# VH-VL binders against Putative adenylate kinase: the designs that were tried, part 1

Scores and structures below are computed, not measured.

Target 1, 196 residues: Putative adenylate kinase, of Methanosarcina mazei (q8pz69)
Amino acid sequence: MLIGLTGTPGTGKTSVSKLLEKRRGWKVVYLNDLIKEEHLYSEVDEERDSVIADMELIRERLSGILEEEKGQHAEKAKVNGEEKENITIIESHLAHYITDIVIVLRAYPPELKKRLEKRGYSEEKINENAEAESIDLILAEAFEWCKKVFEVNTTGRTAEETLGDVEKIIDYILAGKENELQEYIPGSLDWIDSVP
Below, numbering starts at 1 at the first letter of every chain, in headers, positions and changes, except where a header shows other numbers; Kabat numbers aren't used for antibody chains.
F, E and O stand for the ipSAE by ESMFold2-Fast, ESMFold2 and OpenDDE, each averaged over both directions (binder to target, target to binder). V2 = 0.75 x the mean of E and O + 0.25 x the DockQ between their complexes.
[cut] marks letters that were taken out.
The coordinates of atoms that the task and the answers printed are left out; those that the model quotes come from them. Centres of patches stay.

## First folded at step 5 (VH-VL)

Design c11 (from c8 with heavy chain Y33R, light chain R96Y; framework fv_ifabotuzumab)
Fold by ESMFold2-Fast, scan of step 5:
Parts: sequence; C-alpha cells; structure tokens
Structure c11 (fold): chain C 196 residues (1-196), chain A 119 residues (1-119), chain B 107 residues (1-107)
Amino acid sequence: as target 1 above (196 residues)
Amino acid sequence: QVQLVQSGAEVKKPGASVKVSCKASGYTFTGYRMNWVRQAPGQGLEWMGWINPNSGGTNYDEKFQGRVTMTRDTSISTAYMELSRLRSDDTAVYYCARGKPWYYSFDYWGQGTTVTVSS
Amino acid sequence: DIQMTQSPSFLSASVGDRVTITCRASQGISSYLAWYQQKPEKAPKRLIYAASTLQSGVPSRFSGSGSGTEFTLTISSLQPEDFATYYCQQLNSYPYTFGQGTKLEIK
C-alpha cells in the first residue's frame, strides 16, 4: 500500500514521517532529499535557490524502490514467518502527484510563517508558502488528483500529537474503516484572510 | 446536523436598508465561509459575497461594493447581510450558504429570505 | 468575470430518458465546478462538487464529468422528482458565477 504524506513546507511532514518510521517500521521515502541527492530534476532555479523536479525521473526511480521493497518484504515474511502490512510512505509536498491515497498536513498560515522563519527560509519563500496554504493549494490539488484524501491540522500541536492522527488514519484504512474517519474529511479549514 | 435558519420576509421602501440574518448550527461556525446569493423573481442565482466568520474578513462582488455590508456575531453563530439604498431591482430571495473555494463549493443553504422593495 | 453558459436553457424529457446538460466556462476553471438542483420555491441543493464528486445522499443516476472549460451533468434515467432547474457554478475566481440555468420540464 502506497500512502502519500503531503502538505505545504513547514507543516511537519518530515518530523511526523521520522516518528512514523521509528514507531511503526514502515518504509518512508523522503522524496525531496531523494530528488536532490540523485539529481531527479531537469533545471535549477538559482534565483529562488530551488530545483525544478522531473516527474518522469522521479516515477522511474520510485518504481525501482517499490519493487525492491516488495522483494525485501516477501523475503522477510518467508524467513520470519510473520505477516506484516506492506506500507510505503512517500513524504513530500509533491506526494499527491504520485499516490492515490494521501494525508495532507495543514497549518494556520501565520504559525506556518513563524515555523519557516525559524528554519531560515527567505521572506519571499515564507510569503509564497503562507499564501499557498491560505488558499488550500495543496489540499485542492490532492482532492483533484487522488482517490482518498485526509486532512490533518497541525496548528498548535507537537509532531507526536500529529503522529497520533496520522497513525489512526492509516490503521483505519488498513481495517477497511475509512467511513469512520469523519474528522479528517478534507475542507474543514478556511484561512484565506490569514495572510496579508 | 447542519442547519442555516434565516430571518423572515421584509418589505421595504426605495432608499431604505435591509438586514438579513442567518443563524448557523450543527458545525463549527468559524470553520466555513458564509456566502450570500440572491435570486430575483424568475431569474438565476447571483453571488453577492462572503464573510469569513473567524477573521471578519469579507469579499464582495464589485456590483454590490459600497451598498453591501456583511458581518457576523460568533457568540450566537449568526451572519448578517445588510443592503442599503434599496432599489426595486433588489427585490429577490436572499440566501446564505456555507462554503469554501474551489473544490468545496456551497454545501448547505438557508431557506431564503424574501425582500420586496416597493414598486 | 468568468461567464458560465449552459445548454440547453430548456429541455423537455420523459421519465426514463437519459438527459445531458452542458456547462461551458469562458476560461479554464480546472475542476472547480459544482452542480445544483432547484425546485420551485426552494433553496438550491448541491448535487455535485469538484466537477464529478457526487454529494452524499444524491441518487447514482446523477453524474458529472469534464474539466477546464467544458462540463456535463448526466441523468441516466429520469424520475418524476428530477424535473427542476439545474445550475452550474464556477469557484475558480472571484466573483463566483453561475450558469443561467437549465429548466428540465416533463413531456
């Protein structure tokens, strides 16, 4: 099962993913790191200090990773005799372009600005991300492209508190109980006035 | 259960102002915008604007700018739409509707308030 | 402003018929389109949002399709309660705009 953990930079995706990997032992692909480490981009925007991801290269590389993970999971099950969920998490603000099932992390834009300031983002990047978050950009894209979308608000919460919601969502999906995840149905937050 | 209950019908003279209320229940009032849409007799739907109940921020269709004022009272989960300097062509049913931009649209609507401006 | 044009404006059909209503946007609106049903003297009721997502509780005979500038609402087998006026709405840009409406009449 492939699950995307997406959201605007600063929403806590990486922190939650690291805790999820440690606590559950699920495979996590830190896609933004992979893109830079393996040069899965066709252009560099030097003025904005960012790379322009190449989705074709990314999909090809992920296909290889998923095949390898499937093989390792099958071998471990054979050796240990233990059945285990075969779950891979793709962590990136681009994850919703890749997976059919996504969890979108959200953060109140004024708080998002403070988080990004602490991480040393430029004023231009901070404003771009806060504006995108205020207009639900990533959530709207996820809703358009993905089959199952869940929304988690991280405002005023620790990574461990957010992890609890993410684990609940995944556990309920595995149990076939998606209908009971009413609190995570997308579209409950409106922050359009929070930016200027 | 989500409900939007609007104030009763109004009859006004040209030049007067009307203030319509919309009381929300069954959800977190500050989590959704309240939109106002009107419909003249036998005509289609016309969006007037929205208010964000959390911030008090508003966005009006330019056609109504300067005559419309949208407010809210979070203590009683009620939104208001005031239209001033009424004309006979303001005669319409006025609806409040809960919503969000883009993919979400307007999912719950009030029953409507008929406003008649003397001919 | 984005203009929303529906076709046809009037449609006569019989119970059991398949009917299609088209909505065209004057510029691209992605999938940010909703369909509403309005019966006389009643508030509109949302049928479809995000162009193709059926509102919970709406019968499966209703479906929506399209993206960008051309959208369709289909009723696969008309029932007596389906005779109403149907509106599309774009939520891509301010001001939000509605189509002029399609009145679906019996016979």
Scores: ipSAE 0.006, ipTM 0.496, lowest interface PAE 10.2, mean pLDDT 86

Design c13 (from c8 with heavy chain K100R Y104L; framework fv_ifabotuzumab)
Fold by ESMFold2-Fast, scan of step 5:
Structure c13 (fold): chain C 196 residues (1-196), chain A 119 residues (1-119), chain B 107 residues (1-107)
Amino acid sequence: as target 1 above (196 residues)
Amino acid sequence: QVQLVQSGAEVKKPGASVKVSCKASGYTFTGYYMNWVRQAPGQGLEWMGWINPNSGGTNYDEKFQGRVTMTRDTSISTAYMELSRLRSDDTAVYYCARGRPWYLSFDYWGQGTTVTVSS
Amino acid sequence: DIQMTQSPSFLSASVGDRVTITCRASQGISSYLAWYQQKPEKAPKRLIYAASTLQSGVPSRFSGSGSGTEFTLTISSLQPEDFATYYCQQLNSYPRTFGQGTKLEIK
């Protein structure tokens, strides 16, 4: 099962992914790192200090990673005598372009600005990300492209608290109880006028 | 505060085109998708498509693909729905409705524009 | 396309009655369902989204329940202003489809 963990930069997706990997032992693909390490991009936007991802190269590489993971999972299930859930998490602000199932992490735009300032982002990048978050840009894209979308608000919460919600969502999906995830359906947050 | 105001009633002949406008106010126009829904006399609601005013991207019901065009003008917070090659069965009230895909529904609606197609 | 079927298509009831309208999807839509109320010669108004979340300003006598393929709209104690046509809508897949409507009339 391939699950995307997406959200505007600063929403905590990397921290949550690392905790999830440690606690559950699920495979996590840190896509932004992979893109830079393996040059899965067509051009560099030096003004914004970013790269323009090449989605075709990304999909080709991920196909290979998923093939390897499937093989390892099958072998481990045979050795241990138990079939375990085969879950791979794709962590990136681009994950919703790749996965059919996605969890979108959200953060109140003024708080997002503070988080990004702490991480050394330029004022220009901070404002762009806060504006994108205020109009729910990534959430809207996720709903357009993905079959199943869940929303988790990280405002005022620790990575550990956010992890609890992410684990619940994935566990309920695995149990076929997606209909009980009502609290994570998009529609509870409106931050459209939170940034001037 | 939030208002969607549509253009007035239209009477058209078969084969003509009609362009309905929907002027938004009271919110950030680019923050919400604009949906178009029609209702034939005495019938139910039929979704036609949406436009993302921020990107200009659109998604149309296949039934209308090739005949419908949705556009917007962000400078005046107005969305447009143009339906071409009109048939008598296009006679309906046409509504614009604000929606966020992440809200999973349409929270504010325009008053409707009656389009009558007859010879 | 996902087909949405409402039952009943017509419902007669008296003020004070508890009324229930059912909406069935031809395939699973999780909780991606909304309910609308439309009064004669007016635009629809959203009552409920995400299957069970009541829109701000909608009276608490309205409630929604269900998931997957079967959903219900309940009015716990019918008031005179509630006589209208009710529509469900799925938002799981494109195209977005509505039920045929349930017309609630005075008995």
Scores: ipSAE 0.014, ipTM 0.541, lowest interface PAE 7.1, mean pLDDT 86

Design e13 (from e6 with heavy chain M34V V50Y; framework fv_pimurutamab)
Fold by ESMFold2-Fast, scan of step 5:
Structure e13 (fold): chain C 196 residues (1-196), chain A 118 residues (1-118), chain B 107 residues (1-107)
Amino acid sequence: as target 1 above (196 residues)
Amino acid sequence: EVQLVESGGGLVQPGGSLRLSCAASGFTFSSYAVHWVRQAPGKGLEWLGYIYRGGSTYYGNEFTSRFTISRDNAKNSLYLQMNSLRAEDTAVYYCARGTWYKYPFDYWGQGTMVTVSS
Amino acid sequence: EIVLTQSPATLSLSPGERATLSCRASQSVSSYLAWYQQKPGQAPRLLIKDASNRATGIPARFSGSGSGTDFTLTISSLEPEDFAVYYCQQYSNWPLTFGGGTKVEIK
């Protein structure tokens, strides 16, 4: 099962993903790192100090990774005599363009600004991300592209608290208990007035 | 203060074309997805399509070949180009504002009547 | 496309009575369902979003419930202005679809 963990930069995706990897042993693809390391982009946006991802190259590379993971999972099942769930997490602010099931991490825009300041983002980039978050940009895109969308608010919470929600969502999906995930249905947050 | 006002409706012959406009005011138009919905006399609501704030469009399956949605953010305007019109296209046409990740339509125009008849 | 079936087609009641309107989806829409009210000659008005959240300015007598494929709109005590046509709408998947409507009329 392929699950996207997406959200505006600064919402805690990487921290949560590292904890998921450690705690559950699920495969995590850190897509932003992969894009830069393997040059999965067609051009560079110098004004925004970022790369313009090439979705065709990304999809081709991910297909290879998923086939490798499927093979390794099958081999481990043969060796130890156990079957385990085959979960792959795609972590990126672009993950919702790739996966049909996605968890969108959210953060109150004024708090998001402070998090991005600590990461050394430029004032221009901080304001762009806070404004995008105030207007639910990534959540809106996820609704357009994905079949199942879950929303998790990380405002004022630790990575471990956020992890608890993400684990619950995935476990309930695996158990066929999606109807019990009502608190994670998108649309409860309205931050339009949170930035000038 | 939020308003959507449709215009351009009228009588048109079968096979003809018509362009509807929707003028938005009272909000930052460029930040919202906007939709077209129609209603034939005495019938229910039918979603035609929408245009996301960035320009990407989605249509109901039957409308992709005959109808085109576009927008002009500088003029705070939404458009519906209708080609090869048929009698069954006779309806009141509404524009409506979506709330991005919430597609419930929180504001609607008053509608404009399109009659396709000889 | 996801088909929404509303029942009954017409509900004849008197002021003060409770109205219960059903909307069933051909496949799960989770909680991505809205309810609209339409009066003759007027555009639809949003009543309920995300299955159970009242829109701004909507009286407490309107309530929504349900998830997955089975949804209900309840009007606890009908006022004269509540006699109208009600539509459900899903926004789980493209294309967006509406139910056929339930007309709540005076007995």
Scores: ipSAE 0.006, ipTM 0.466, lowest interface PAE 11.1, mean pLDDT 85

Design e14 (from e6 with heavy chain M34V V50W; framework fv_pimurutamab)
Fold by ESMFold2-Fast, scan of step 5:
Structure e14 (fold): chain C 196 residues (1-196), chain A 118 residues (1-118), chain B 107 residues (1-107)
Amino acid sequence: as target 1 above (196 residues)
Amino acid sequence: EVQLVESGGGLVQPGGSLRLSCAASGFTFSSYAVHWVRQAPGKGLEWLGWIYRGGSTYYGNEFTSRFTISRDNAKNSLYLQMNSLRAEDTAVYYCARGTWYKYPFDYWGQGTMVTVSS
Amino acid sequence: EIVLTQSPATLSLSPGERATLSCRASQSVSSYLAWYQQKPGQAPRLLIKDASNRATGIPARFSGSGSGTDFTLTISSLEPEDFAVYYCQQYSNWPLTFGGGTKVEIK
């Protein structure tokens, strides 16, 4: 099962993903790192010193990773006699372009600004991300491209507290109970007036 | 003018399946979320589910296993696939346009009647 | 799910009278509440959105008020065409839910 963990930079995706990997043993693909390390891009944006992702190359590589993970999971289940869930988490602000099931992490834009400031982001980048978050940019894109979208508000919460919600969502999906996840149905947050 | 026209309703036996269609015109269909709402004879309105412009779907809890919403943006069409139909599914089925993922329904179709009876 | 309770179930009035319809939510929906009118044999028509904003083309005699859990639709002076069933609907949380309806009928 392929699940995306997306959201505006500063919403806690990486911290939660590391905890999921440690606590549940689920495979996590840190997509932005993978794109740069394996050159999964067709162009370089020299003005921004960044790369322009190639979605076809990314999808091809991820298919390989998923097949490897399925093979390893099935072999371990046969040897040890245990049946465990086979889950791969794609962590990136681009994950919603890739996965059919996605969890979108949200943060109140003024708090998001403080988080990004502490992480050394420029004032320009802080304002861009806060404005994107105030208009639900990534959430709206997830609705456009994904089949199942869940929303988790990380405002005022630790990575451990956010992890609890993410784990519940994934466990309920595995149990076929995703329609019981009413508290995570997207669209309840309205932050359009939260930034100048 | 904005118009939504449902079709595909009719008489079906219990346990049967039926596919409803909703044809949209007068607006950019691919830019809007669209919903299915039903109304049993003499009763109130019941929301079934919606599909956002990119294909993401959400359903009222009791409908997730039997009903599927889909869309074809190239044909300006919305669909409701209904399986394992029961007598209590007898209703007029409406399609309705949502202006944003959180907003109310500004335009409705005229409805199509589904009767589940032996 | 959020339950919307409309009262009264039936309101019997004469043309020219004021109609006041109530909608109460089981938990706060802020201002994310709409009102619809449905005439016999017709699809519902949006009257009010965001608790108090009239939809395009809706006469000024229709007004909405309230926030949180308590909402009111008022028709200041009933016209013959206003005798219909009225539904409230919340769009604050999923699943989207409707009230049971209030029928405004001729006395």
Scores: ipSAE 0.006, ipTM 0.490, lowest interface PAE 10.0, mean pLDDT 85

Design e16 (from e6 with light chain D50Y L96F; framework fv_pimurutamab)
Fold by ESMFold2-Fast, scan of step 5:
Structure e16 (fold): chain C 196 residues (1-196), chain A 118 residues (1-118), chain B 107 residues (1-107)
Amino acid sequence: as target 1 above (196 residues)
Amino acid sequence: EVQLVESGGGLVQPGGSLRLSCAASGFTFSSYAMHWVRQAPGKGLEWLGVIYRGGSTYYGNEFTSRFTISRDNAKNSLYLQMNSLRAEDTAVYYCARGTWYKYPFDYWGQGTMVTVSS
Amino acid sequence: EIVLTQSPATLSLSPGERATLSCRASQSVSSYLAWYQQKPGQAPRLLIKYASNRATGIPARFSGSGSGTDFTLTISSLEPEDFAVYYCQQYSNWPFTFGGGTKVEIK
């Protein structure tokens, strides 16, 4: 099962992914790192210190990773007789363009600005990300491209607290109980007036 | 010009099923969210559900177990599968277009009448 | 779900008069509020989006105002074609909901 963990930079998706990997042993693909490391892009925007991702190259590489993970899962089950969930998490602000199932992490834009300031982001990047979050940009895109979308508000919460919600969502999906995830139905947050 | 044309309505007995269609023309159908809205005779408008470009669907709580929305972008068509129909489902069913996930319905079809009666 | 209450249920006026229609939400919908016009036997037509922005082709006599929970649709001077039922709709939260409608009828 392939699950995307997406959100505007600063919403905590990398921290949550690290905890999921450690706590559950699930495979995590840190897509933004992979894109830069393996040059899965066609152009570079030097002003923003970013790259223009090549979706075809990304899909080809991910297919290889998924096949490799499936093979390793099968081999471990054969050797130990151990049953494990075959979950792969794609972590990126682009994950909703890749996966059919996605969890979108959200953060109140003024708090998002403070988080990005602490991480040394430029004022331009901070404002750009806060504006995108205020108009629900990534959430809106997720509705456009994904079959199942869940929303988690990380405002005022630690990565450990957010992890609990993400684990619940994935566990309920695995159990066929996604209709019980009413708390995580998207679209209840309105932050359009949060940035001037 | 933008046009939406519903079809598939008619008389159906309680407990029966019906599939409604909405044919779109005059715009790039695959780029838009599509909604179903119904209106019982002499009553107000009731939002039934939406399907987004990627296939994600969201429904009013009253409709989740009996109704399914789907689309076929190659045919520029939107569908509503209705099961276990009740007399209370008697209404004109409209398809409507939305441009963004938080956006009102800028174009509507003329509606198709579904009558659930014995 | 968010409940929208429209008042009055019926407004009886003559051509040339000003019409003021109200829509109240049970909780804040910010500015994600639209107004529609519906004539007998016809589909609804979008009039106002984002509380106060006229849709394409809508005459200047129609205006919307308000934010949060209290909204108003104003028709500055009624034309014969304006006698219809008007619905407000919120698109802030799923499920999207409509008000019960206000019928503007000729006196």
Scores: ipSAE 0.057, ipTM 0.642, lowest interface PAE 5.1, mean pLDDT 88

Design e19 (from e6 with light chain D50Y; framework fv_pimurutamab)
Fold by ESMFold2-Fast, scan of step 5:
Order: structure tokens, then C-alpha cells, then sequence
Structure e19 (fold): chain C 196 residues (1-196), chain A 118 residues (1-118), chain B 107 residues (1-107)
């Protein structure tokens, strides 16, 4: 099962993903790192000091990773005599362009600004991300590309607390109980007036 | 012009199943989220659920296990599969167009009547 | 879920009079509130979106106001075709919810 963990930079995706990997042993693909490490981009945006991802290259590479995971999982099931759940998490602010099932992490824009300031983001990038979050940009994009979308608010919460919600969502999906995840139905947050 | 036309309503016995259809025309159907809303005779409006462009579905609490929304973009059609019907499900069922989850319903169908009775 | 309470349940007026309809939310919905008109045997019709913006083709006599938890729909001078049931709806939080309706009837 391929699940995307997306959201505006600063919403806690990486911290939560590391905890999922450690506690559950689920495979995590840190997509932004993969894109830069393996040059999965068509060009560089010099003005913004960033890269423009190549979605075709990314999809091809991910297909290879998923095929290898299937092989590893099958081999382990054969050796241990038990078949474990095969979960792969794609962590990126671009994950919603890739996965059919996605969890969107949210954060109150003023708090998001403080988080990004601590991470050394430029004032320009901080303002762009806070504005995007205030208008639900990534959530809106997730509706366009994904078949199942869940929303988790990380405002005022630790990575451990956010992890609890993410684990519940994934566990309920695995159990065929996604209809019981009413708390995470998207659209409950309104932050349009939270930034100038 | 934008048009939504529901069909498939009728009389059904308690415990039965029924599938409603909504035929869309006059706009790019695949670009819009579509909703189902019902109204019991003499009562108010009740939101049932939504299906987004990508196929994501969300339902009101009481409809989660018995009702399923689906769409066929190639046929410009929206569907509501209703199972384990109860007398309380007797209502006019409307399909409605929404641009995104934060936008209201700008176009509605004429409605189709479902009567659950023995 | 957010509960929307509309008042009064019924408003009896004559053509030419002003109608004022209230909608109160159990928690803030910001400005994400719409108003619909429904005539007997017909589907609802969108009147107002974003609390105060008239939908396409809606006459100027209809106006909406309010934010947060308290909203008002005003019809400045009732025309015969305005006698109908009016519903408010919030689209701020899931699940989407409607008010119980206000019936505007002729005396």
C-alpha cells in the first residue's frame, strides 16, 4: 500500500516520517532528498535556489523502489512463515502528485512562519509558504490528484501527538475502516485571514 | 447551459437496495466535485456526501456504511448506491455541483423521489 | 458537527414588506455560509455565497450579512415570487450542514 504524507514545508512531515519508520518499521521514501540526490529534475530555478521536479523520472524511480520492496516483502514472508503488511510512505510536499491515498499535514500559518524561521528559510520563502498554507494550496491540489485525502492539524502539537493521528489513519485504512475516520475529513480549517 | 438530471428513484421495500443516477451536461463534469443531498417530505435539507475530481468520497456520519457515491467521467454521470434501506430514507434525492469543498452548490438537479415502504 | 439554527421558523408577511431571516452557528464558520431559496416542488436555488455575495442572476433586493456565528438574510421588499423556504448552509467544516429552514409565507 502506497501512502503519501504531504503538506506545506514546516508542517512536520519529516519528523513524523522518522517516527513512523522507527516505531512501525514501515518503508519511508524521503522524496525531496531522493529528487536532489538522483537528479530527478528537468531544470534548476536559479532565482529561487530550487529545482523543478521531473514527475516522469520520479514515477519511474518509485516504481523500481516499489518492485524491490515487493520482492523483499515476499522473501521475508517465505522465510518467517508470516506475511506482514507492506506499507510504503512517500514523504514530500509533492507526494499528493504521486499517491492515490494521501495524508495532508496542516499548520496555522503564523506558527508555520516561526517553524520555518528556525529552519533557516529566507523571509521570501517563509512568506510564500505561509500564504500557500492560508489558502489551502496543497490540500486543494490533493483533491485534484488523489482518490482519498485525510487532513491532520499539527498546530500546537508535538511530532509524537501528530504521529498518533497518522498511525490511526493508516491502521484504519488497513482494517478497511476508513469510513470511521470522520475526524480527518478535509475542509475543517479556515486560515484565509491569518496572514496580511 | 448547465443541467443535472437525476433518475432511478421509486418504491422499494425496507432492507432493499436502489441505485440513483445523475446525468450532467453543459459543463466539464470531470473538473467538479459532485454532492448528494436529500430531503424527507416536509423536512429540511440533509447533506449525504461528496465525490471529488480524483474520486475521494466523504459521507455524513449516518450514511457511511449503507451509501456509496461513485462517478463515471466518460459518461458525465454521478451515482448513489443505497443499501439496507429504511423507512427513514424516504426522501427526494438531489445531485448538486460544487467547485471545491469550500464552495456552495451552484447547480442542483430536479430531484428523484425514493419511497421506502412495505 | 456544526449545528445551524434558523429563526423564525415561519415569517408571515405581505408583498412589499421587508423580511429579515437569522442563521446562527454553534461555532464559527468565518464567512463560509450560503443561503438557498426553495419553492414547493422545486430544487433549492443558490442565493448568497461567502455570507454576503449574491449568486449570478439574483436580484439586488436579496442581501446577506454577518460573519463567525451570526448571519442574516434580508429581502428588502418582498415580491410574490419570494414566498418560499430559505435555508442557510455552512461549508467551513465537515460534515456540511444546513439550517432547519425559515418559511416566508404570504399573510
Amino acid sequence: as target 1 above (196 residues)
Amino acid sequence: EVQLVESGGGLVQPGGSLRLSCAASGFTFSSYAMHWVRQAPGKGLEWLGVIYRGGSTYYGNEFTSRFTISRDNAKNSLYLQMNSLRAEDTAVYYCARGTWYKYPFDYWGQGTMVTVSS
Amino acid sequence: EIVLTQSPATLSLSPGERATLSCRASQSVSSYLAWYQQKPGQAPRLLIKYASNRATGIPARFSGSGSGTDFTLTISSLEPEDFAVYYCQQYSNWPLTFGGGTKVEIK
Scores: ipSAE 0.013, ipTM 0.519, lowest interface PAE 8.6, mean pLDDT 86

Design e20 (from e6 with light chain S30Y D50Y; framework fv_pimurutamab)
Fold by ESMFold2-Fast, scan of step 5:
Structure e20 (fold): chain C 196 residues (1-196), chain A 118 residues (1-118), chain B 107 residues (1-107)
Amino acid sequence: as target 1 above (196 residues)
Amino acid sequence: EVQLVESGGGLVQPGGSLRLSCAASGFTFSSYAMHWVRQAPGKGLEWLGVIYRGGSTYYGNEFTSRFTISRDNAKNSLYLQMNSLRAEDTAVYYCARGTWYKYPFDYWGQGTMVTVSS
Amino acid sequence: EIVLTQSPATLSLSPGERATLSCRASQSVYSYLAWYQQKPGQAPRLLIKYASNRATGIPARFSGSGSGTDFTLTISSLEPEDFAVYYCQQYSNWPLTFGGGTKVEIK
């Protein structure tokens, strides 16, 4: 099962993914790192100090990773005799373009600015990300592309607290109890006036 | 407070053209997708189309050739250009605000009546 | 396009009674279904979005349920101001479409 963990930079998706990997042993693909390390991009945007991702190269590479993971899972099941959940998490602000099931992490834009400032982001990138979050950009894109969308507000919360919600969502999906995830139905967060 | 006020409606002859306006206030207009919806007298609601913050548009199939949606963010205004009007276009025309690309309409204008008749 | 069928066309009830309104889609809209209230001479007002989430300022007596193709709007105890026309709307697929409406009128 492929699950996307998406959200605007600064919403905590990397921290939560590392905790999921450590606590549950699920496979995590840190897509943004993979894109840069394996040059899965067509060109560089020098003004914004970023790369322009090549979605065809990304999809081809992910297909290979998933095939390798299936092989490793099957072999370990044979040797150990243990059945495990076959979960792969794609962590990226682009994950909603790849997976049918997605968890969108949200953060109140003024708090998002403070988080990004602490992480050394430029003023231009901080403002761009806060503006995107204020207009629900990634959530809106997830609605357009994904079949199942869950929303988690990380405002004022630790990575451990956010992890609890993400684990609950995934566990209920695995149990066929998605209809009980009422808390995480995408709601009416209105942050449009939160940034000048 | 959020307000949307439509104007420009009136009587027009079949085959004529008309431009409707929607004036927005009380929110950051440039950050929202805006929609047009119409309602013929005594009938139900019919979605016409949407314009996103960047200017991209999408229309109901019946309207793609005759109607054009545009916006002026500097003036906080939304427009609907209507061409080749027919009697069946007689309706109250509403502008409405959408928070997300496909999401439902949290605020509506009061509507403006367009009557297509000789 | 997705067709939404609302039933009944007219629902005649007294204040204090429960109203149950149906909306059925020609194909799955998942949970991307909204409900609106419209009074004569007024613009529609958003009541429910994402099948079951009440919009800001909407009284607790209004509730929505359902997913896929079968949706219900419930008004637990009708107040005088609740007598109006109610529309469902899907936002799963282009073009966006509305149901034909259910008129809730005084018996």
Scores: ipSAE 0.006, ipTM 0.464, lowest interface PAE 9.8, mean pLDDT 85

Design e21 (from e6 with light chain S30K L96Y; framework fv_pimurutamab)
Fold by ESMFold2-Fast, scan of step 5:
Structure e21 (fold): chain C 196 residues (1-196), chain A 118 residues (1-118), chain B 107 residues (1-107)
Amino acid sequence: as target 1 above (196 residues)
Amino acid sequence: EVQLVESGGGLVQPGGSLRLSCAASGFTFSSYAMHWVRQAPGKGLEWLGVIYRGGSTYYGNEFTSRFTISRDNAKNSLYLQMNSLRAEDTAVYYCARGTWYKYPFDYWGQGTMVTVSS
Amino acid sequence: EIVLTQSPATLSLSPGERATLSCRASQSVKSYLAWYQQKPGQAPRLLIKDASNRATGIPARFSGSGSGTDFTLTISSLEPEDFAVYYCQQYSNWPYTFGGGTKVEIK
């Protein structure tokens, strides 16, 4: 099962993903790192000091990673006679363009600004991300591209506390109990007045 | 011009099933969220649910188990599958376009009448 | 769910008079409120969105105001074609909800 963990930079995606790897042993693809390391981009935005991801290259590479994981799980099942859940997490602010199932991490924009300042983001990038978060940009995009969307508010919470919600969502999906995840139905947060 | 045309309504016995269709024209159907709204005779409007471009669906609480919304972008069509119909489901069913999430309904179809009675 | 309460249920007025319709929400919907007009046998027609923005082609006599929980639709001078039922609708939270409607009828 392929699950996206998306959200505006600073919402805790990477920290939660690393904890999922440690606690559950699930495969995580750190997509932003993969894009840069393997040059999965065709253009560079010099004004923004960023790269413009090439979705065709990304999909081709991910296909290879997923086939490799499928093979490894099949081999383990033959050796042990038991099979664990085959979960792959795609972690990126672009994950909702890739996966049909997505968990969107959210953060109150003033707190998001403080988190990004600690991570060394420029003032321009901090303001851009806070504005995007205030208008629900990534959540809105997730509705456009994904079949199943869940929302988790990380405001005032540790990565361990956020992990608990993410694990619950994935476990309920695996159990066929998505209809019981009412607390994670998106759209209850409204932060449009949180930034000047 | 933008047009939405519902079809598939009619008389159904209680416990029966019915599938409604909504044919869209005059705009890029695949780029819009689509909603179903119903109205019982002489009563007000009631939102049933929405389907977004990617296929994510959200329903009014009482409709989740009996109604399913789907779309076929290649055919510019929206569907409402209705199961386990009851007398209180008797209503005119409208499809409506909502440009994006947190947006009202800028265009509506003329509606199709569903009557549930024995 | 957010409950929208419209008042009055019925307004009996003559052409040329001013109509003022109220819509109150059980919790804040910010400015995510729309007004629709419905005539017998017809689909609803969008009049106002985001509490105060007229939809394309809507005459200037229609105006909306308010934010949060209290909203008003005003028709400054009723024309014969304005006698209809009016509904408010919030799109702040799922499920989207409508008010019960206000019927503006000719005296």
Scores: ipSAE 0.107, ipTM 0.658, lowest interface PAE 4.6, mean pLDDT 88

